# Designs tried in a protein design chat: VHH binders against Protein SPO16 homolog (SPO16). Part 9

Target 1, 180 residues: Protein SPO16 homolog (SPO16), of Homo sapiens (Human) (q5vvc0)
Amino acid sequence: MAESGKEKIKWTTTIIISSSLKSYEVATALENRSHKVRYSDSVENGSIIFSLSGVAFLLMDTKECLLSTEEIFLAKIEKFINIHQNSFLVLSAALHGPEEWKLMFRIQQRFLGCNLRILPVHNTVNAINLMCTIAKTTSKPYIDSICYRMITAKAYIIEQSPVWKTLQKIKLNSDSVNPN
Key: E = the ipSAE of ESMFold2; O = the ipSAE of OpenDDE; V2 = 0.75 times the mean of E and O plus 0.25 times the DockQ between their complexes.

## First folded at step 4 (VHH)

Design g38 (framework vhh_8k46_1; at its last look DockQ between E and O 0.20; V2 from the best seeds 0.00; counts 0 for: pae E 11.7 > 2, placed apart)
Fold by ESMFold2, look of step 5:
Structure g38 (fold): chain B 180 residues (1-180), chain A 128 residues (1-128)
Amino acid sequence: as target 1 above (180 residues)
Amino acid sequence: AVQLQASGGGFVQPGGSLRLSCAASGFTFSSYAMGWFRQAPGKEREFVSAISGSGGSTYYADSVKGRFTISRDNSKNTVYLQMNSLRAEDTATYYCAKDIEYPSWISYTFEESDYDYWGQGTQVTVSS
């Protein structure tokens, strides 16, 4: 009978984006969502930082990682996590097959015990939605959001892969340890 | 409480050099990016240069790249603008400004609206 209209209050925040991404689709899409976007030449190339949420994302293309030397991309990740306590690696590939899984497991093994979470994504839209959801949820005082639980469950599945657990056990038995 | 005191302006011949200083007080200086803007008579205020709170990131308007250098000394709460190869079109009142963003130790901005405190200007005149 009666028509109702209601305008929603949109969540907005400040996002610091590496200047290396300035002309890329991800930066344009974030600007178009009414967030305050700032650029930085002093952050690692591929970084997107939600400063008010306290979370930081490093975007990496899996194909480029597989074509690069291991030392180069591991050093990049190491620098990133030493700066940002709540770090996410956004690892992009159309398909995550055996070589991509091996890459992910090598990265997880290298950074065992660090606050690094790996987010496999398939495209730019998937990455943007995931990053914004995590940042919005993390800026709230609650942890029971159904969306946040689904996102953390996806990340947890990768970290708890049977292959990953086996690699962790082998590393602990064959490498140096840092006891207290 | 926040004060920005710009100095070092003056008269100079074309091709000459000047060094501007901006002494800051009333805030945690190293936590904020700082900028230099200028305004010529009859024109809108325009961006010149910016530096991050740490000093690790700098940005320059295209019109001054290669001729001007921004720097800061966080132990003295001072930002500087070294101006070389000055031209007549550099004649303006120069203002230093403090970024709104807190903390902004690694980022920059060039938008006037992103600065909340402004120093008194220092006049730079480049006469033939």
Scores: ipSAE 0.000, ipTM 0.232, lowest interface PAE 11.7, mean pLDDT 77
Fold by ESMFold2-Fast, scan of step 4:
Structure g38 (fold): chain B 180 residues (1-180), chain A 128 residues (1-128)
Amino acid sequence: as target 1 above (180 residues)
Amino acid sequence: AVQLQASGGGFVQPGGSLRLSCAASGFTFSSYAMGWFRQAPGKEREFVSAISGSGGSTYYADSVKGRFTISRDNSKNTVYLQMNSLRAEDTATYYCAKDIEYPSWISYTFEESDYDYWGQGTQVTVSS
């Protein structure tokens, strides 16, 4: 069994952050968690990469996305996904409201069939906790309140997709028939 | 064994220019980021500039930004520091250093503790 009284070993790793984030709290906060923080100009603005875990995060502000053209931020996400096999979009917003859900729905619809996971976050601490938890588990699902929130957000977007609704109708009409 | 040989230092007047070179051997040069650090008389060693293994990422301390340019030639296993518009406060021994991270093809660091091998240094004196 587990040794009583043993101190928990803190997980630390090396993280590559886009140079665009050098002045942001996220870089300092990751270093404060004893991670080694490195920088790159060769990655998309907003990138946070856990290379040993094979996981990459693209940090975007919902307000900034809504102020830019849809074509611009979707192209940025597409380029990111094409470079990184295990990709997460971290969307920061002060409130989780209709505007954020609508934006997340549009992104999910555009990248339907791609291996992109969307993580809505309220603040830097929430973003860091989510990214570190995912990286530590090597992108495998994890079971806690943070994991539940992430899965619920993704499920909501999928449930609102026209493709998912169509697939559900097919399943209901073909209970004992091989689907075409 | 890893070896780093810095050269190109000397005496120069304020406003002058110098180019420092650091010849590397004993490791796969292109796989590692490289850095330049300096130490002025009576001061601690400070970061000057860094370049990723590919050369695609560079970073400069605020005190040298716009005046210094770091570059590398991976075919010659050499990293360079072009120093323009030199000032009296640039007087220091300049050291080239190898990043500890493998690979560091796209990334760099400016933390001294993340560098594992250091050259012998080359003296730069800026005086009228």
Scores: ipSAE 0.590, ipTM 0.859, lowest interface PAE 1.5, mean pLDDT 81
Fold by OpenDDE, look of step 5:
Structure g38 (fold): chain B 180 residues (1-180), chain A 128 residues (1-128)
Amino acid sequence: as target 1 above (180 residues)
Amino acid sequence: AVQLQASGGGFVQPGGSLRLSCAASGFTFSSYAMGWFRQAPGKEREFVSAISGSGGSTYYADSVKGRFTISRDNSKNTVYLQMNSLRAEDTATYYCAKDIEYPSWISYTFEESDYDYWGQGTQVTVSS
C-alpha cells in the first residue's frame, strides 16, 4: 500500500521587504521560496515584514554596527521597535566572538524590557529559516495549535506537580470551595 | 473587527460622473494603503486605483488614468474614488479593500492578494 505521500502543502505568505535589500541574497532567496514578495521604500532600511504573521525583522550586520557609532545603530533599532509591536533584530556575523557577543549584550541591555528579540545568525540561509519559522508559527492556524499545546503542557505540569498531588491528598481541591 | 463599507454607486450616462466612498473601521486607517477594485459580469476582478496611508502616493490602472481620482480623508477614515468621464466599460461592481502592508505604502503591482479585507461591492452602471 503506497503511503500516498501527503504533499506537505508548502506554507506561503506575503513578505514586505525594504527596497534597500532588493539586491541582497536574502531577498532573492525569499522570492525563490514561493512567497509573495513586495518591496517598499517606506519601511525601515534593512527590514523584512511578515504582515500576515504580525512580525517584523530588522537585518543588521554586526561588523557594520561595530564600525558605526553606537548612537546611529541604536537609534535605528529604537525607531524600528517603536513602529513594530513584534520586533526581531537579526544580527549577522560569520563568527560570534567576544566582540559580537559584547555588542549583542549592549543592545539587549539598552532595550531591556522592550519588544525586541535578538536573533544571531551566521548566514543567509540561517536567517531565512529562522524568520520563516517564526512567521509560520505566529500565523494562523499554527499559533492556535501552539497555544493549545502550551496550555495542555502547563496543565500537565501542574497535574504532575508534587505540590498538586499533595493538595489532592489533603482534599484541598478547588471544587470544595463551593460556598454554599 | 475590520469593516469596510462602500457606497455611492448608481446609474449614470456615458460621460457622467460618480463619487464612491468607503468608510473604514477596526484598524489604524492612516497606516494602511487603500485600494479600489471592480468586477464586471463574467470578468475577473481588476485593480482600479490605490492610495498610500498618508495619501501622498496614488496609483491608477491604465484604463482609468486621467479619468478617476482616488483620495482619502484620514480624519473620517474614508477613501474616495471620483470617477469622471465614465464609459460603458466602467460598468462593474466596485470594491474597496485594505492593503496588507503595515505601516507603509508598497510600490508594487496591486493584486487582490495584496489586500486582506474587502468591503461590500457597490454597483456602477454606465448606460445610455
Scores: ipSAE 0.014, ipTM 0.329, lowest interface PAE 7.8, mean pLDDT 85
ESMFold2 (binder alone), look of step 5: mean pLDDT 79; pTM 0.795

Design g39 (framework vhh_8k46_1)
Fold by ESMFold2-Fast, scan of step 4:
Structure g39 (fold): chain B 180 residues (1-180), chain A 127 residues (1-127)
Amino acid sequence: as target 1 above (180 residues)
Amino acid sequence: AVQLQASGGGFVQPGGSLRLSCAASGFTFSSYAMGWFRQAPGKEREFVSAISGSGGSTYYADSVKGRFTISRDNSKNTVYLQMNSLRAEDTATYYCAKDITWPDYSYTFEESDYDYWGQGTQVTVSS
């Protein structure tokens, strides 16, 4: 609880969650952390997208993967990574046993060299903490870029104003600078 | 100025159907998600349904899922709510609302994420 003081400044963002996850603990927990949550039926089942960070997470349960054919879940992962350039696969229970670990290794081997990172998680809190940490870290350059664009847009609006244009004409009339 | 005009409400018997319309103006309609909310007498406003700007994504409150269908015609700047198998519990004033978010393939069911609201249209389901 003392360590929670380190995150005194609340980081909030907009998260797009697949409607398939609406009833899941992960969606409720993200809403409870004051993030703005939006839902979509157009994204792959199990998707959690942090738009500002440009990162996308695909949530899969290792048990569900083991019950399906390998070709089916590999095709789902391949489709996901082809849509999202910065992709993470969040695997629940991936480290609970040899079968789960082997499945994770097979996925990693299949997508070696692709822009896919695998995150083994054992509970919802672990999953949320990892996703938020990655999204927050990845979003910093984008947020800084937004601030810069807002400053630039404000400067442009000021430069387009009648007042600014009048001031610039006055400056130009009194300016004896010969280089320009 | 953004304007939303809801219409199509009325009196209907249980099991009946109504189609609500919401005519929008003053913004790029296809770029924003639209939602329907309702407020029953003595209750707070509740979410009914939402549709993304393109119409590709829809969401429904559990109480109306399977009975109501949200749709939109971006060429007419209109969002619709087809209400089938109406129940006494569906009696409320229905409001259409424009989502704040631009442009987005997503939707929201949070009232605070909508910036403009229609005047509402009354639906009464009674025998």
Scores: ipSAE 0.015, ipTM 0.405, lowest interface PAE 5.8, mean pLDDT 79

Design g40 (framework vhh_8k46_1; at its last look DockQ between E and O 0.24; V2 from the best seeds 0.00; counts 0 for: pae E 10.0 > 2)
Fold by ESMFold2-Fast, scan of step 4:
Structure g40 (fold): chain B 180 residues (1-180), chain A 127 residues (1-127)
Amino acid sequence: as target 1 above (180 residues)
Amino acid sequence: AVQLQASGGGFVQPGGSLRLSCAASGFTFSSYAMGWFRQAPGKEREFVSAISGSGGSTYYADSVKGRFTISRDNSKNTVYLQMNSLRAEDTATYYCAKDIYYGSFSYTFEESDYDYWGQGTQVTVSS
């Protein structure tokens, strides 16, 4: 390599994904993003949580909602928003579905004034991009602050200390294992 | 002190089987996910399999799905990797590792989220 200064400080959020989504396209796509992924059996089915920002998404299929009783999915949504302060409902909906619009409107009315925001989506790629953008935007000031401090500290150490540069060049015993 | 001791490696012919064990001590075993990772000479360490603290969920790398089975015995503080239908490309040093997260129901394939590692056990698949 011609350039050795490729190391960059990278802060990633951990995405907690419900085990119910483990084999789905949404989970596979998130695994291929720059964020860390962790699966959980204890979170609500359909949950995707960005731990750094505290933003939580509940994925629901409009068809499944329409086939179930309103009491069941409303109770699921209510439980979700009571656990998560920054809650989003990601609802698969088609533009030309009057039943889908009615369902979304009923959910919006039921949780009017609560912490819930509804995100109608038509495909998995757009859902993922939207979720990642919301989470990144929400945590950006925190990420930028940490990255800036680490970059500044590294630059200061390197600039002010010839001893630090010498120590960095010294080959340490890399085969030493200390389990405790 | 947290300690992990991997064992069960050896020489095996293609198509053969081996069972790896990892004995753990120094932490509440059932409260942490455990993972298996491997590293072949000159290659990066790669994820193989993970199991939740409760043992209720498992996760496998695509390269080992259907051939390897991860399991654990929380009464014995031991995690296992049953390796069947072994191939030459499975040749590597196998490491067991403890998840950093406290919780019986979460698990990950992310190497950076594992905080303690066993010394490794060598598996060589050759005719």
Scores: ipSAE 0.681, ipTM 0.881, lowest interface PAE 1.0, mean pLDDT 82
Fold by OpenDDE, look of step 5:
Structure g40 (fold): chain B 180 residues (1-180), chain A 127 residues (1-127)
Amino acid sequence: as target 1 above (180 residues)
Amino acid sequence: AVQLQASGGGFVQPGGSLRLSCAASGFTFSSYAMGWFRQAPGKEREFVSAISGSGGSTYYADSVKGRFTISRDNSKNTVYLQMNSLRAEDTATYYCAKDIYYGSFSYTFEESDYDYWGQGTQVTVSS
């Protein structure tokens, strides 16, 4: 029985990249993955947008943030999240030491309650993999599948709950008492 | 489901003004650029104006530049087209459309850049 090698259909999508990133490795790497890449001057510098997935990434270097005034990079983040409802901050650092973690926590605290998720990354490959994974999982039909699985899992958990089983037993006993 | 409903069309004399509205639902309105197109009888649909999701950037066809103003209210999920100094050549059915691309406003503003279209509203400029 010849294992019909399911040709893993390579997932491809349209990506909008800030023109500011055109010379960066991340842009070249995304182009090489057979995605449709468009460059734009109208999006925030350092941003990568997966249009079909409805997710946006802001790439920032941790070292640059630490060297800048807090007000400058926070303002940039704020502007970005106000434009994009599904926002991710990709923070790059070779090492995530105490200073890097402190910065990340500060940013998270500043935007607590906002639709901002921080992605610490160590290199370009890591960043691309994370971005593509997120974009893929949030694209159709994958998002539907995930939602279905979550609903099913939730239902299963509820059904298997001892509390639920007890309630069912109580309900069954109450129905038996009404002989009339 | 994505829905676009255009309104505000009518009859106007040359030199008059109209304001078109397009109410949107079924998507994150502020994350997408919106556009206006028009189609005159016997002519192809043409680009009129577009506005970015945030409203910070606007584009106009040369034929309407200086006369038309596109705006949006994201709190109301509505895009507007203020048309001033209307001319006979502005007579057309006007369509609002949603841009395909999330968070972007760098397109040639072709019909292919839009994935959902509202019902047309007729604008007639006649003496």
Scores: ipSAE 0.021, ipTM 0.390, lowest interface PAE 5.1, mean pLDDT 86
Fold by ESMFold2, look of step 5:
Structure g40 (fold): chain B 180 residues (1-180), chain A 127 residues (1-127)
Amino acid sequence: as target 1 above (180 residues)
Amino acid sequence: AVQLQASGGGFVQPGGSLRLSCAASGFTFSSYAMGWFRQAPGKEREFVSAISGSGGSTYYADSVKGRFTISRDNSKNTVYLQMNSLRAEDTATYYCAKDIYYGSFSYTFEESDYDYWGQGTQVTVSS
């Protein structure tokens, strides 16, 4: 059922991709989705930034991480999360096994309480779909809606506070006693 | 509604200095990078400088590096551009702009990476 009488509005956005990923499958796939893709030499190698959504992804391969010294890949992650408030580490794996789980656990433990979430992926399609889904749900209009709901919830909590209601009663009585 | 008001432009002789200010309202100022762009008559708007939301990272176009200094005061919701050693080629309308990227720094400095723009302030370097 490919037929539809309605126009489908395709979500598109601006994506900043590290020049280190130029010609990689992930970058080509994002270009093919009609997003506005821009390459930068000024961002950390392996970075994909959805600027309108306020989220940033650091791509790393688990095989490369296991072959690298721990100091090197942890320093790269730390630098990334110090720059980007909403940071995601996309860990791609050729294998599924205990060593992958141990690596993920070690990274999670090291950055516990930090602004980092780890996204394990098995292939480029999985990575792209996950990143685009996250970016779409946290896009600027969605972020504005979340901020609005948080502001509204805070105001509602304050408005329903017994202390607030008592203060309003005192203010109303003061206004009536001291008229203009 | 987001509002950006640039001021501090004027006339100055070559070698002189000016300080531009941009007062911002209607958004969480410290969460967004800010930029300065300029447009000379008959030319496209070009990037001048940018500063991260915290003020910890700055970037400059090669043409102004070493002469201009961007800064911000998050307590006053204001971004500044100190322009020293001004040249005739610095004559332009200067615009402040808010970066689209929440909580970070875009690093591409293209006009399309900024969603709100000030009215601009004229800088004229003459005589």
Scores: ipSAE 0.006, ipTM 0.270, lowest interface PAE 10.0, mean pLDDT 76
ESMFold2 (binder alone), look of step 5: mean pLDDT 81; pTM 0.818

Design g41 (framework vhh_8k46_1)
Fold by ESMFold2-Fast, scan of step 4:
Structure g41 (fold): chain B 180 residues (1-180), chain A 127 residues (1-127)
Amino acid sequence: as target 1 above (180 residues)
Amino acid sequence: AVQLQASGGGFVQPGGSLRLSCAASGFTFSSYAMGWFRQAPGKEREFVSAISGSGGSTYYADSVKGRFTISRDNSKNTVYLQMNSLRAEDTATYYCAKDIYPYSYTYTSDESDYDYWGQGTQVTVSS
């Protein structure tokens, strides 16, 4: 929070938030910071868009996803990424257990090769700090290089985690055709 | 130049209705959210309602929700505020305002996001 908090008092931007999030802690926290917040009923529920940086975040709670049908939330994600080329899925509680990890794996596999990056987060503060860091970094002159470095570092960290090792085992088991 | 002309105010009994109009010129009307604000004597200006440029999103202050309806006609460059079930507490000068930003699908209730204001129209609700 210290470094991200310091960046937020120096860096301000305009954020477009789905009206679906207006009563949520994330919207209130962004309003209480230096950022200018605007709302829309026309964007996908759970959207947070940093207009100046051209990045868009779709907030989803893993427990809520588990309560809905897979086709519903996958269609929602597909619609989102078709509208926003620089898209991130912010997934809360994704690291809580095996059902959450399996859901994250299913999303990853469905959108393999698409311009979607998945950000597992633990709480609202973590989500806000991560979104603001990415948006600020993306708005700088060295956008492509910095974003690529961030994505690569994140992927490496995830791959070294118990979650990624578990997901790789699930992927291997889901493959019906093993050459040997 | 940007111009906003508010009209439709007047005297009305509690429980009555009034329709306010704001005629806009000098900008691409459909690209900007429009808002209604009010100010009673001795009080600060307060947000009443907002509508996105496209008209697809509307927002209301809790004090007017369910009684007031904001709408717009982009072909006529006009935003409206239909006020029903008026109360003495609704007595104020009503101002229409233009959003600073051409984000046609968004709205805001923050006064600082509005750059042009109409001269206002007085609404008096008295028994």
Scores: ipSAE 0.326, ipTM 0.674, lowest interface PAE 2.7, mean pLDDT 81

Design g42 (framework vhh_8k46_1)
Fold by ESMFold2-Fast, scan of step 4:
Structure g42 (fold): chain B 180 residues (1-180), chain A 127 residues (1-127)
Amino acid sequence: as target 1 above (180 residues)
Amino acid sequence: AVQLQASGGGFVQPGGSLRLSCAASGFTFSSYAMGWFRQAPGKEREFVSAISGSGGSTYYADSVKGRFTISRDNSKNTVYLQMNSLRAEDTATYYCAKDIYPYSYTFHPEESDYDYWGQGTQVTVSS
């Protein structure tokens, strides 16, 4: 019954994933969707960025945070928020117990008034579905321009996309930090 | 203006080695992934290998994996393709290419992911 050109237009975007996540289930699952996936060595470890919406997600494991120094992961979150205007922190295992809950609330309190929303997740499938839903909803103004994007996709991503300008800022910030 | 100049091709016997070079100018070299493609007469261009802007990530077509090594020197704006254990089916014109998008790379590169191409350098593997 369905004729060519009468099919529903599917939402698609370019997703930039930190190279640190290449071997993780989340990266494989996003690759298996109809999105174009690119990787980056220049973004924070754990980053997933949806280019069309400009929404950025930082994946962290609550249990791993509890085993590390607070100063290190808070600095990582602060750096991420300062680079990405629409930032989300995706916390796995945040609901496992009282120490995990306390950590989540401490992070929320530390970043009150900042452009950060915290998303506790139980598994990879739920994390992916949540991230895709948020990115798609945030992309609504751009989805309405999908014909323009399809015609001028290269120019849009390179010249008009705030995400590509943000990646340039990341590179500039990395250059200003001398590791030696 | 973006310019890519490939060199290092030549005649080699099966089992031999060659190193190709691609000198780049006109863009921030370290910000872009670089790729190598090849084209034999009468065939479409096919992907050979790619390297991220930082050099931290590399990818190879199954046909060349274990035999070819891609590398780059960002201080010299040059990308290299070291070709070992060459076979007759490696005979082609080899092209270097600049990725369209900065600060990112793909694990499954296609010709459409690249916007600027170097001149070819001919590699002939024959007994």
Scores: ipSAE 0.293, ipTM 0.641, lowest interface PAE 2.3, mean pLDDT 80

Design g43 (framework vhh_8k46_1)
Fold by ESMFold2-Fast, scan of step 4:
Structure g43 (fold): chain B 180 residues (1-180), chain A 124 residues (1-124)
Amino acid sequence: as target 1 above (180 residues)
Amino acid sequence: AVQLQASGGGFVQPGGSLRLSCAASGFTFSSYAMGWFRQAPGKEREFVSAISGSGGSTYYADSVKGRFTISRDNSKNTVYLQMNSLRAEDTATYYCAKDIYPYSYTFESDYDYWGQGTQVTVSS
């Protein structure tokens, strides 16, 4: 129970949720936790991102995948993992039958050697608890570090500035330390 | 070639009802989510409703929730929008759109094909 001994600082983070999920039970439940929830139109549909831990979750329904063209949902997953270094695919109904299990295995094989981890879930509560546990565990080494929290907040502000985005259009000289 | 033809618009008094239809061709209809969007004069296009390829999942904008119902008939390659309790604010050109994915979405940029639209005018 390493987490139960924490004094003063509760685990709180900013969760970025795709606007596609705003009306879903998963979004409402996450809003009811001790976290700061932000909705975004700039992230892939089905995305839930824990900014402090750098962990990203893509929610997909195995039943909907079985009713669609394989290339469509595989392309969505590929784009997601190329954007997010620590990616998890949350698959609902993945263990409900042999076709669902085969689809999960096919996705696992397609992205073997990539940064993708697959999480089969039974329901919304299971999904939320699993996502929060992974995000909290991943952020734990730095959760009590005020310095780390201040640095990440400052970096985010700089990255979102129009000046920073303009400077990124300029290739760095041979010295990669200066973003000029 | 993908084609989407919206129809069923017209003039209606406040509190009235209209049913819009969108006839689709050129793709496997049941494999893609479909959405309805609207644009009023001088306004940006806004999301109204979406339905997954199977019909099992639906989305609604807060402004239309409880008044509008989206449905689809995959045997006829048609998506419908039943509009009840219409208000003056619902006056707009209504567009049907095909999503690039089978899941119900609200994000406009994921829609790759758009119909010509059908005009809905709500006035006394």
Scores: ipSAE 0.000, ipTM 0.127, lowest interface PAE 15.6, mean pLDDT 75

Design g44 (from f12 with Y103W F107Y; framework vhh_8k46_1)
Fold by ESMFold2-Fast, scan of step 4:
Structure g44 (fold): chain B 180 residues (1-180), chain A 125 residues (1-125)
Amino acid sequence: as target 1 above (180 residues)
Amino acid sequence: AVQLQASGGGFVQPGGSLRLSCAASGFTFSSYAMGWFRQAPGKEREFVSAISGSGGSTYYADSVKGRFTISRDNSKNTVYLQMNSLRAEDTATYYCAKDIYPWSYTYEESDYDYWGQGTQVTVSS
């Protein structure tokens, strides 16, 4: 026989993940949760977007950044924050490394006064829990409103949904850049 | 109006191959992901594969990885499912479906809004 906890309405959302993260541990872990997952090849590599909350995360490996030119990864971050108003940079690397901390402070200095928050993480579980906590806190006011609207007008909800609006915004920015 | 017409099903022996086609009309085909789903008698509908609007990204259910290949021709408004090394467990009605949201793709059945009539695939001796 089946039994359930005292859970009536769980926090659940639609997560848009960059195709670049497909098959990564973070993506498979998010797929195994109660959230709906979508992938996009139109978002910046490393993107994880919680559509309901409007919160966007850019995952970057500190070691990969240190192997790249500063101009390249700073341009990537700038492009990301120009698309997403509530942006977080998630930096994965060993903590207490002088090169890792120097990189973090350098990025923070470059984007001083911008709507960017930097989150250092050392493992995938911590990253996922942190992202979900931030997104849930931001999205709480919208949960009841969306549930109510789902009863009355599916087409209206789809066209007005945070997912639809997020994807339209991303497409408008990506259409200006064509690979040769 | 959105229309999806699936075809290419049939009877095939285990280990055989079939190619399914789905002709689409009534929307901007290249902007939307297309998915293939299947339903065996007495079972829930299950995800098989999806392809992004551009064709640049694909997703496969674990049960079909390495055996099935999804592709699309945006100039012909058609999505395809090439099925190789077919097994008795692949017997089902196969449906093509249009994603609700543009510029993204998913395995989540609830995010698909229009469904084709289906094409029957039977794998037996």
Scores: ipSAE 0.619, ipTM 0.843, lowest interface PAE 0.9, mean pLDDT 81

